# Ledger of designs, part 28: VH-VL binders against Autophagy-related protein 27 (ATG27)

Target 1, 150 residues: Autophagy-related protein 27 (ATG27), of Vanderwaltozyma polyspora (a7tfh9r21to170)
Amino acid sequence: LKCANNRVLRKYHIDKHSAKKSVARDTPPSKTTEKWYVNPCEEHPADDIYDGCDKSDDICGIVMVDLPVFNKDPFVIKRIEATDMASFTATEESNALVLRYTGISWGQNMVAANIRYFCDKNSNEDEITSSIWANNDISIIIKGPSGCKK
Below, E stands for the ipSAE of ESMFold2; O stands for the ipSAE of OpenDDE; V2 stands for 0.75 times the mean of E and O plus 0.25 times the DockQ between their complexes.

## First folded at step 18 (VH-VL; framework fv_navenibart)

Design f4 (from e6 with heavy chain W104Y, light chain A50K; at its last look DockQ between E and O 0.70; V2 from the best seeds 0.00; counts 0 for: pae O 4.3 > 2)
Fold by OpenDDE, look of step 18:
Structure f4 (fold): chain C 150 residues (1-150), chain A 121 residues (1-121), chain B 107 residues (1-107)
Amino acid sequence: as target 1 above (150 residues)
Amino acid sequence: QVQLVQSGAEVKKPGSSVKVSCKASGYTFTDYWMNWVRQAPGQGLEWIGIIYPGDSDTRYNAKFQGRVTITVDKSTTTAYMELSSLRSEDTAVYFCARLEFEGYYEAFDIWGQGTTVTVSS
Amino acid sequence: DIQMTQSPSSLSASVGDRVTITCKASQSIRSYLNWYQQKPGKAPKFLIYKASSLQSGVPDRFSGSGSGTDFTLTISSLQPEDFATYFCQQYYSYPYTFGQGTKLEIK
């Protein structure tokens, strides 16, 4: 997205930041790693993204499973990418900037993603505080400067 | 009703300047980018530049950099395009066009009626 | 700059015909492509956005497809009012660029 050309997004510092998160959990007998990369604005080119993600992705979600018992490399079981084919809307709510992506491909399914940005004036970096799957929809909460108005 | 009304036809000599106006009405002028696009006779469309009236953020096609100035008057909700050092190749119909940019697309959804600028010696 | 090339430059067709116009970008523009219709002496009219989405009020006989570099505008059954020049336009990056146009004439 060209955030500077978006009536809503241009009002926020979202064009200066990206958010990443990698969470590993023990899921016996395996280990599961969930990775998220969120960078809606082209004005902030991606330079350090996860393997399997594209620099052009506004949203990239990867779930990897490591099965140590088999002594094999971790494999990707889920990949989510918000591509140019997805629909997008940005809306301002009372206390959040909300980005909604629809038509995100996930295998044979189409899913939606809601990214809610909350302003944190005391932080210089965006933090993904939550990533939830519900009813084939993804909800991501980000707290940081991107949610703050210019 | 949303509309853009442009100034009348211009006949100019090479080396001179022309300033075309575009009066916007029916919408919040400061919330939409305004573009200038021209079309030479029998030719395609060429994007000149864009301005956001809210803060006068302006971007130009490098082809016209140094010769074109796009401005706005918020009090009259009017956009202007001034092209200097006119050449015969600048003969064209000049359009202003509003950019719709709700997020899922960008498009020129509202156009002025066009202003014919003729450059001849 | 991203070059947009349309084909054909002109074509003749009859009412009721199925018409296809192609637009090719010099590099990938993803799906950031619009289609416009222009009649003589008038400003272009916005038809399709993001390659395949029909603008409100545009007849559903118009459709768009494609992504990356190759795009197509299709009129399923040509009507008398459809004879015009059609332009594709990319908004992937500045400067915005248009195809050279395809003039659809009555046979």
Scores: ipSAE 0.050, ipTM 0.710, lowest interface PAE 4.3, mean pLDDT 90
Fold by ESMFold2, look of step 18:
Structure f4 (fold): chain C 150 residues (1-150), chain A 121 residues (1-121), chain B 107 residues (1-107)
Amino acid sequence: as target 1 above (150 residues)
Amino acid sequence: QVQLVQSGAEVKKPGSSVKVSCKASGYTFTDYWMNWVRQAPGQGLEWIGIIYPGDSDTRYNAKFQGRVTITVDKSTTTAYMELSSLRSEDTAVYFCARLEFEGYYEAFDIWGQGTTVTVSS
Amino acid sequence: DIQMTQSPSSLSASVGDRVTITCKASQSIRSYLNWYQQKPGKAPKFLIYKASSLQSGVPDRFSGSGSGTDFTLTISSLQPEDFATYFCQQYYSYPYTFGQGTKLEIK
């Protein structure tokens, strides 16, 4: 996205940050790791991204499974990438900047993603505080400087 | 009824300046980038520069930087392009064009009727 | 600057013909390409954005394709109102640049 040119996004510090999150959970007999990367703006260069993500991704989500009891290598079971092939809108809700991506391909399905940014003036970095992938809908909440108006 | 209406044709001497106006109506002037593009006789289109009327953020094609000034008057919803040190090769039709930004695309969706500028010795 | 080269420079065709026009960029512009139609004495009219997406109100006989450096505009069944000059334009980076145009004339 050229965020400095967008009517809504240019009001915010969103063009200076990316956000990452990695969460491991015990799913016996396996262990599951969920990784998220969010970098919507072309003005912010792609940063140390996860394997399986592309530097041009606005959003990348990866779920990996590790089966240590069976001594098998970990493998990716879910991957989603929002790129310039998706549809995009930016809006303002109450106290949040909302980025909506639609038409994201996942297999034969179309997935939508909503990224909500809340301002945190006490932080120098964006933090993903919630990441939910339910059916064909992805919801991510980010707190940090990107949600703050210039 | 969104429209852009430009000022009338100009005949100028080399070394002089021209200022073309572009009156916008039917939309929120401060919400859309305004561009200037020119077309010499029998030639293609050449982008001159862009301004965001909301904050006057202005960017120029380097070929024209130093000779062109793009401004807006928000009270009259009018954009202006001034080109100085005119040469015969500046003879062209000058268009204003509104730029639509929607997600991953940028396009000149509304154009003025054009202003013919003739530079004649 | 990204150079945009169109071919052919002119083309003669009859009503009902299928017409293709090509546009080549000097470097990859991904799919950040627009197409415009211009009739004599008039401003350009926006037709296609993002290489292949039709602007509202554009007849579906127009289509675009391509990515990277090579792009095409196709008119599947030429109509009398389609005789005009067609321009491609990249918006990948500043300065925005246009192809030199393809004049589509009646045979």
Scores: ipSAE 0.374, ipTM 0.784, lowest interface PAE 3.1, mean pLDDT 89
ESMFold2 (binder alone), look of step 18: mean pLDDT 92; pTM 0.933

Design f5 (from e6 with heavy chain W104R, light chain R30S A50K; at its last look DockQ between E and O 0.43; V2 from the best seeds 0.00; counts 0 for: pae E 7.8 > 2)
Fold by OpenDDE, look of step 18:
Structure f5 (fold): chain C 150 residues (1-150), chain A 121 residues (1-121), chain B 107 residues (1-107)
Amino acid sequence: as target 1 above (150 residues)
Amino acid sequence: QVQLVQSGAEVKKPGSSVKVSCKASGYTFTDYWMNWVRQAPGQGLEWIGIIYPGDSDTRYNAKFQGRVTITVDKSTTTAYMELSSLRSEDTAVYFCARLEFEGRYEAFDIWGQGTTVTVSS
Amino acid sequence: DIQMTQSPSSLSASVGDRVTITCKASQSISSYLNWYQQKPGKAPKFLIYKASSLQSGVPDRFSGSGSGTDFTLTISSLQPEDFATYFCQQYYSYPYTFGQGTKLEIK
């Protein structure tokens, strides 16, 4: 997404940052790793992205499962990708910048994603503080400089 | 109903200034960028500038930089375009236009009816 | 500034005809292009956004295509109300710029 072209996004520092999160959880008898990469603005080229994600992805979510008993190699059970081909809406709420994507590929399904940016002027990096699935929709909360107005 | 209603026609002399108004109604005035576009007789459209009424963030076409001032009055939901040092070449119909910008596109989706400004000696 | 050039500047056609209007950008604008229709004495009317997306309420006989520098507006079957001037407009960068217009007249 060319953020400089969007009248909402251009008011925020979102064009200078990306958010990245990797969380591993014990899910007996397996281990599950959830990875998120959020980089809506092409003005901030993707650099260190997760395997399986494209640099062109605005949003990339990967869920990997490690089943040591059955398979020593982790395998991807869920992939979420949002590109510039997905529908997009940017809105300003009272205390958050909200990016809504629709038509995101999730396997053979299409889902929606809501990314809520909250401003943290004391941080130099965006932090994904929450990633929740609800009714096949993804809700991601990011706290950091991207949510701050210029 | 969303609409933009502009002020009436103006006849001005070279060197003078003109201020055109654009009254917005039917939507939240502070949530949409307002643009000014002009069209000389028989010619194409020329973008003048843009303002966000919410914070008065303003951008101008460099062609008009120094001569144009775009402002808003939030209390009356009215946008203004003032053009100074008028020349005969400034004779045109001036339009205000709301910008739809919520999605992945930006477009002038609502237009005023236009204001004819004639500059003649 | 990005220059937008339309072709032709004018054309004559009959009701029922298929009409194609071209818009060329001086540099790549991706798909950040809109099409407008303007009738005499009226403000432009928003028709197509993002090169190929039809605005709500616009008849499906209108269609847009293209990306990069070359874009096309097509009217599959002209109706009497379609005779007007059409403009392309880029919103890739400031300043916003329009094509010079294509006047579609009745033959």
Scores: ipSAE 0.017, ipTM 0.653, lowest interface PAE 6.2, mean pLDDT 90
Fold by ESMFold2, look of step 18:
Structure f5 (fold): chain C 150 residues (1-150), chain A 121 residues (1-121), chain B 107 residues (1-107)
Amino acid sequence: as target 1 above (150 residues)
Amino acid sequence: QVQLVQSGAEVKKPGSSVKVSCKASGYTFTDYWMNWVRQAPGQGLEWIGIIYPGDSDTRYNAKFQGRVTITVDKSTTTAYMELSSLRSEDTAVYFCARLEFEGRYEAFDIWGQGTTVTVSS
Amino acid sequence: DIQMTQSPSSLSASVGDRVTITCKASQSISSYLNWYQQKPGKAPKFLIYKASSLQSGVPDRFSGSGSGTDFTLTISSLQPEDFATYFCQQYYSYPYTFGQGTKLEIK
């Protein structure tokens, strides 16, 4: 995204930050790891991203399963990427900057992503504080400087 | 209903300046970037510069060597392009054009009718 | 500056013909490419954004393709109203630059 040119996004510090988070879940007989990376603005160069993500992704999600009972290496069951092909809107809710992506490919399926940014002027970096799946949609909450108006 | 209406044709001598106006109507003037583009006779299009009327953020094509000034008047919803130190090669039709943003694309979706500027001695 | 080179500079074709116009960028511009149509004495008309997406109201006979450096505009069945000059335009970086144009004349 050219965030400085977007009517909504240019009001915010979103063009200087990215956020990533790894979440592990222990559900026998498997273990599940979700890795999320969010970097919407091309003004902020991508670095230090997870294996399986592309530097051009606005959003990348990698879901892996480890099945030690079957003596198999961990494998990816979901790869979610919002690239230049995804539809995009930015809106302001009363206390959040909201980015909505649709048309994100996941294997043969299409999913949507909702990214909510809340301002935290006490932090130097964005933090993913929540990632929640609901029926093929992913909702991610980010707190940090990106949600703060200029 | 969205409309850009430009000022009329001008004939100028080398070394003088010209200021072309572009009156916008039918949309929120301060929410869209405004561009200036020119087209010499029988030639392609050349981008001159861009302004965001909401805060007057402006950017120019370096080819004009500081000869161009793009401004807006928010009260009249009018954009202006002034080109100074005119040369014969500045003879062209000058267009204003609104830039539409929707996510990952940007395009000139609404154009003015064009203003012919002729520079001759 | 990113140079945009169109081919051909002009062509003649008959109603019903399939017409192909190409545009080449001097460096990769991803898919940040628009196409415009311009009729004599008129301002350009926006046709295609993001290399391949049709603006609303543009007939299905128009299509675009390409990414990186090589792009194509295709008119699958030429109509009399398609007589015009066609321009590609990159928006990858400033300054925005246009191809020199392709004049399409219908016989």
Scores: ipSAE 0.032, ipTM 0.641, lowest interface PAE 7.8, mean pLDDT 85
ESMFold2 (binder alone), look of step 18: mean pLDDT 91; pTM 0.930

Design f6 (from e6 with heavy chain W104F, light chain A50K; at its last look DockQ between E and O 0.88; V2 from the best seeds 0.00; counts 0 for: pae E 3.6 > 2)
Fold by OpenDDE, look of step 18:
Structure f6 (fold): chain C 150 residues (1-150), chain A 121 residues (1-121), chain B 107 residues (1-107)
Amino acid sequence: as target 1 above (150 residues)
Amino acid sequence: QVQLVQSGAEVKKPGSSVKVSCKASGYTFTDYWMNWVRQAPGQGLEWIGIIYPGDSDTRYNAKFQGRVTITVDKSTTTAYMELSSLRSEDTAVYFCARLEFEGFYEAFDIWGQGTTVTVSS
Amino acid sequence: DIQMTQSPSSLSASVGDRVTITCKASQSIRSYLNWYQQKPGKAPKFLIYKASSLQSGVPDRFSGSGSGTDFTLTISSLQPEDFATYFCQQYYSYPYTFGQGTKLEIK
């Protein structure tokens, strides 16, 4: 997104930050790793992204499964990416900046994503505090400076 | 009704300056980028620059850098484009155009009627 | 700057014809392409955005396709009011740039 070209986003510090999250879980007999990268604004070019993600992605979600029993490399079982083909809206809600993407690619399916930014003036980095799947939609909560108004 | 109304035709001599106005109405002037685009006779469209009336953030086509100044008057919801050191090549119809934007969607959705600027000795 | 090249520069067609106009970008612009229609003495009219999305109020005989560097505008059945000049425009990066235009004339 060109955040400066959005009357809502230009009011926030979202153009200066990105958010990343990597969580590994034991899922016997496998290990599952969930990775999220959120960088809506092209004004903040991605420099450190996860393998399998594109620098042009506003949102990239990857679920990797490691099956040690087979002595093989982890494989990706799910990839979510929001690109220029998605639809987008930004809205200001009570105490939150909300980004909504529709038409996000998930395999052969299209899903929606809601990213809710909450302002944390005491933090210098955006933190993904929650990533939830519900009704084939993704809900991501981020706390940090991006949710703060300029 | 959303509309852009531009000032009348101008005839200028080389080396002089011209200032074209664009009066916006029917929408929140400060929430939309305003563009200037010109079209020489029988030619294509050329983007000149853009301004965000809310804070006067302005960007120019480098081709015109140093000669063009885009400004706004929020009180009158009017955008201005001033082009100096006019040349015969500057003869064109000048349009103001509002930028509609929604995420990955950007377009010039509303246009002024155009202002003919003729530069001749 | 990203250069936009349209093809053809002009073409003649009849009412009812299927017409296709091509626009090529000097580099990838993803889907950041618009199409405009311009009639003599008038300002351009916004038709299509994001390469293939039809602007509200535009007849569905107009359609757009393409991504990356190659794009097409198609009029499935040409109507009398469709004779005009058409322009593609990229908004991938500044400066915004337009194709040179395609003049659609009556045969």
Scores: ipSAE 0.584, ipTM 0.869, lowest interface PAE 1.2, mean pLDDT 92
Fold by ESMFold2, look of step 18:
Structure f6 (fold): chain C 150 residues (1-150), chain A 121 residues (1-121), chain B 107 residues (1-107)
Amino acid sequence: as target 1 above (150 residues)
Amino acid sequence: QVQLVQSGAEVKKPGSSVKVSCKASGYTFTDYWMNWVRQAPGQGLEWIGIIYPGDSDTRYNAKFQGRVTITVDKSTTTAYMELSSLRSEDTAVYFCARLEFEGFYEAFDIWGQGTTVTVSS
Amino acid sequence: DIQMTQSPSSLSASVGDRVTITCKASQSIRSYLNWYQQKPGKAPKFLIYKASSLQSGVPDRFSGSGSGTDFTLTISSLQPEDFATYFCQQYYSYPYTFGQGTKLEIK
């Protein structure tokens, strides 16, 4: 996204930060790891990204499944990518900057992403504090400077 | 209802300057970027620069840097482009154009009618 | 600056013909490409955004395709009102740049 040109996004420090999170879940007999990278603005160059993410992704999600017991141990990677082919809106809610992407590829499926930024003036970095799947949508909550107005 | 209406044609001598106006109506002037684009006779389009009327954030094509000034008057919802040190090569039709921005696209969706500037001895 | 090169420079065609115009960028612009139509003495008219998406009110005989450096505008069945000059324009980076134009004339 060219965030400086967007009427909503240009009000926020979102063009200066990215956010990452890795979440491990026990899913017996397997173990599942989700890796999330969020960098919506082209003005902030991609850095410190997970293997398998593209520099041009606004959102990259990588899901790995590990079968650690004796029968089989391969990782299975599913990729979620939001790029310029997705549809996008930015809105302001009472206490959050909300980015919504639709038309995101997830394996064979199409999904939506809802990214909520809450201002945290006490932090110099954005932190992903929640990543929850509901009804084929991914909801990500980020707290940090990006949710604060300029 | 959305309209961009430009000032009339101008004939100028080399070395002088010209100031073209672009009056906007039918939309919130301070919410959209305004661009200037020119077209020399029989030639393609050339982007000159852009201004955000809400805060006067202004960016120029380096080709024109130092000779062009783009400004706005919010009270009259009018954008201006002033080009100085005119040369015969500056003879062109000058357009103002509104930038439509949505998600992953940006485009010149509304154009003024054009202002012909002729630079001749 | 990103140079945009259109081909052909001019093209003669008849009503009902399928026409194809190409646009090549000097570096990848992903899908950040627009198409415009311009009739003599008029300002350009916006047709296509994001390489392939039609602006509201544009007939579906117009289509766009491509990504990266190579892009195509297609008119599937030419109508009398389609005779005009067509420009591609990249918005990947400043300065915004336009192709030189393709003049579509009646045969």
Scores: ipSAE 0.348, ipTM 0.772, lowest interface PAE 3.6, mean pLDDT 87
ESMFold2 (binder alone), look of step 18: mean pLDDT 92; pTM 0.928

## First folded at step 20 (VH-VL; framework fv_navenibart)

Design g1 (from f2 with heavy chain Y52W; at its last look DockQ between E and O 0.74; V2 from the best seeds 0.00; counts 0 for: pae E 2.8 > 2)
Fold by OpenDDE, look of step 20:
Structure g1 (fold): chain C 150 residues (1-150), chain A 121 residues (1-121), chain B 107 residues (1-107)
Amino acid sequence: as target 1 above (150 residues)
Amino acid sequence: QVQLVQSGAEVKKPGSSVKVSCKASGYTFTDYWMNWVRQAPGQGLEWIGIIWPGDSDTRYNAKFQGRVTITVDKSTTTAYMELSSLRSEDTAVYFCARLEFEGWTEAFDIWGQGTTVTVSS
Amino acid sequence: DIQMTQSPSSLSASVGDRVTITCKASQSIRSYLNWYQQKPGKAPKFLIYKASSLQSGVPDRFSGSGSGTDFTLTISSLQPEDFATYFCQQYYSYPYTFGQGTKLEIK
């Protein structure tokens, strides 16, 4: 997105930051790694993204499963990509900037994503504090400077 | 009704300056980008620049950089385009155009009626 | 700058005809392309956005297609009011650029 062109987004510091998260969990007999990349604004070009994600993606979610018993590299079992093919809306709520994407590709399915930005003026980086799936919708919460108004 | 109304035709000498106005009405002036586009006789359209009236964030076509100035008056909801060091090739109809933005979509959805600027000796 | 090239520059057609106009970008612009209609002495009129989406109020005889570098505007059955000049416009990057126009004249 050209965030400066959006009447809502241009009011926030979202054009200066991106967020990434990588969480590994034991999922016997395997290990599962969940990776999220969130960078809505093209004004902040990505310098380092996860393998399997595109720099043009506003949202990229990857779930990898590692089966140590096979001594093979982890394989991707879930891939989520939000691109310009999706629909987008930005809204201001009482204490959050909310980005809604619809038509996000998830394998053969289309899902929606809600990204909620909460302002943290004491942080220099955006932190993904939550990523939840519910009824084929993704809910992502980010706390950091992006949620703060200019 | 949303509309853009531009100032009248101008006849200018080479080397002089012209300032065209575009009065906006029927919408929140500060919530939309305003653009200037020109069209030489029998030619295509050429984008000149863009301004966000809310804070005067402005971007220009490099072709006109240093010679064009786009400004706004929020109190009168009017945008201005001033072009200096006029040349004969600057003879054109100048349009103001509002930019609508939705998601990844940008479009000039509302246009002024155009202002003819003629540069001749 | 991204160059937009339309084809043809002009064409003659009759009422009821199917007409196709092409627009080529010098580089990929994804689907960030609009189409406009302009009549003599008037400002351009917004027709199609994002390559294939019809603007509200525009007759469905107009359609757009394409992505990347190649785009088309199609009028399925020409009406008398459709004779005009048509322009494509990219908004992939600044500066915004337009095709040179296609003048659709009555045969």
Scores: ipSAE 0.595, ipTM 0.869, lowest interface PAE 1.1, mean pLDDT 92
Fold by ESMFold2, look of step 20:
Order: C-alpha cells, then sequence, then structure tokens
Structure g1 (fold): chain C 150 residues (1-150), chain A 121 residues (1-121), chain B 107 residues (1-107)
C-alpha cells in the first residue's frame, strides 16, 4: 500500500513499522504454530520475515503442525497472504485504526483479515497482542506507535 | 453532486505566466488529491502535478519542475495551477482532476471542463 | 519515466464490430493501468481501473485485460455512442503517464 497517499492512513505513524509474532498451541497429538507478519505500507521495506512469506506481503500468516509423537517433520497446513490482489479499506473506530483486507485466497476459499491498531505512545515498537479466527475472518490486534495519530 | 469548475480561456504572450483556477464542490475538498493534466491540440494527455489540499503536500512531473506551482485555498475549495515562462508549446487545454486513492487502485474519477491556454506572439 | 504506447493511432469500424485497442508500457507496471474515453470537446471519462475492472455505469461490452507491459481494451459490439478517443494511463509510479490515444471512428 502507498500509505502516505491514503486519506485515512496518512494520519497515522503506520508507515514506519511492521509487526510479527509466533504463537504455539498444544493440539494433541500435535503441536500447532501460528506465525503472523503485518507490514501494510510499502514505505517500510520488509525485513526479517518468516520463511514462506513474501517480502511484498501486507499480511502473511503461516500455520504449521508438528507431530512429534509420530516422528514426522513439521509441515505447513495454511498460508495466508494479503497482497495487491486483495481488496482494502481503512476506517477509524473510536479508539482504533482498522484495516480490512478481503478477497484473500486460501485454496478455493476467500479469507478476510481485520487488523486493529491501538495507540501505545509509550512504546517504540508494534506488538501483535491477539490473533483470532472467526469463520473465514482473521482478527489481529496490534498495540504500538502505528495506531497513534501524527 | 460532485463538480470541478475551471476559470475561463486565457491568451498569453511568450515569457508570461498563467494561473488557472479549479473550484470544487459537492465533496470534502481536503479528502481527495487534486491533479492538473494538460492536452495539446490533437495530442495526448500529460500529467503536470498533484496536491493534497489538507496539508499542501505537492508533487510535480519533473518536466515542469521549476516552472509550475500548484496551490489550494481551502476556504474557497479552489485549486490553482500557475505555469511561468510560457512558450508556444504550452498551448493546451488544462484540466483539473480529482484522484481517488483507495487500496491499490488510483483513478481520475472527476474532471473539470478544461481551460484553454493559448500562447502566441 | 514509463512510456505508454497505444496502437493503432486511429481506426474505423462498423456498428457491431469487435474492436481491440492495445497499450504497451516501456517497463512492467503490473496491473496498475486505467482506461479513459474522451469525446470531442469534452474532458476524459473514466472507464476501467486496475487493467480489467469496469467503473460503475460502464456498459458490459467494454472489457480490459493484460498485465506487465501489454494491455488490451476491447469493445465486443461497437455502438454509435462509442465514437471517441481512448487513452490508457499508468499509475505504477510518478509521473503518471498516458498513451497518445486511439481515435475510434464509426463507419
Amino acid sequence: as target 1 above (150 residues)
Amino acid sequence: QVQLVQSGAEVKKPGSSVKVSCKASGYTFTDYWMNWVRQAPGQGLEWIGIIWPGDSDTRYNAKFQGRVTITVDKSTTTAYMELSSLRSEDTAVYFCARLEFEGWTEAFDIWGQGTTVTVSS
Amino acid sequence: DIQMTQSPSSLSASVGDRVTITCKASQSIRSYLNWYQQKPGKAPKFLIYKASSLQSGVPDRFSGSGSGTDFTLTISSLQPEDFATYFCQQYYSYPYTFGQGTKLEIK
């Protein structure tokens, strides 16, 4: 995205940051790892991304399953990438900057992503604090400087 | 009812300047980029520059850098384009055009009627 | 600057014909291309965005295709009101640049 050109996004410090997080869950007999990378603005070049993500992704989500009981190597079961093939809107809620991507392909399915940024002016870094699936939607909450108005 | 209404035709001598106005109505002026584009007789379109009315962030086609100034007056919702050191090749119809930036799409969705500028000795 | 070259520069066709207009970019612009229609004495009218998506109110007979450097505007069944000049325009990078135009004359 050219965030400095967008009438909503240009109000925010979003063009200077990215965020990533890895979350592990025990799902016996397996272990599930969920990796998220969020970098909406082309003004902030991609760096230090997870294997399997593209540097041009606005959003990359990798879900891996590890079956150690069966002595199998970990494998990817889901790869979600929001790129310029998706549709995008930015809106302001009372206390959050909201980015919505729709039309993200996952196999034959269409996925939507809803990224909520909350301002934390006491932090120099964005932090993903939540990643929750509901139906075909992924909801990600980010706290940090990106959600703060200029 | 979104509308861009431009000032009237101008006849200018070489070496002089012209200032064209573009009055916007029917939308929030500070929420859209405003552009200037020209069309010489029987020729294609040439982009001159762009301004964000909210903060006057302005960008120019390098071909015009140093000769063109794009400004806005937020109180009258009017954009201006001034071209100096006029030459005969600057004879053209000058359009203002609103540009919508949404996601990965950008489009000149609303155009002014055009202002004919004729440069003659 | 990204050069946009249209072909043909003009063409004549009959009502009901399929018409194809080509636009070439001097480097890849991915799909960041628009098409405009301009009738004589009027400002351009926006038709197609992002190479292939029709603006609201544009008749279904218009379609766009292509990516990278080669793009096509097609009118599947030419109507009398389609007499106009057609321009492609890239928005991949500044400066925005236009093709030189294709004048469509209905025989």
Scores: ipSAE 0.441, ipTM 0.797, lowest interface PAE 2.8, mean pLDDT 90
ESMFold2 (binder alone), look of step 20: mean pLDDT 92; pTM 0.934

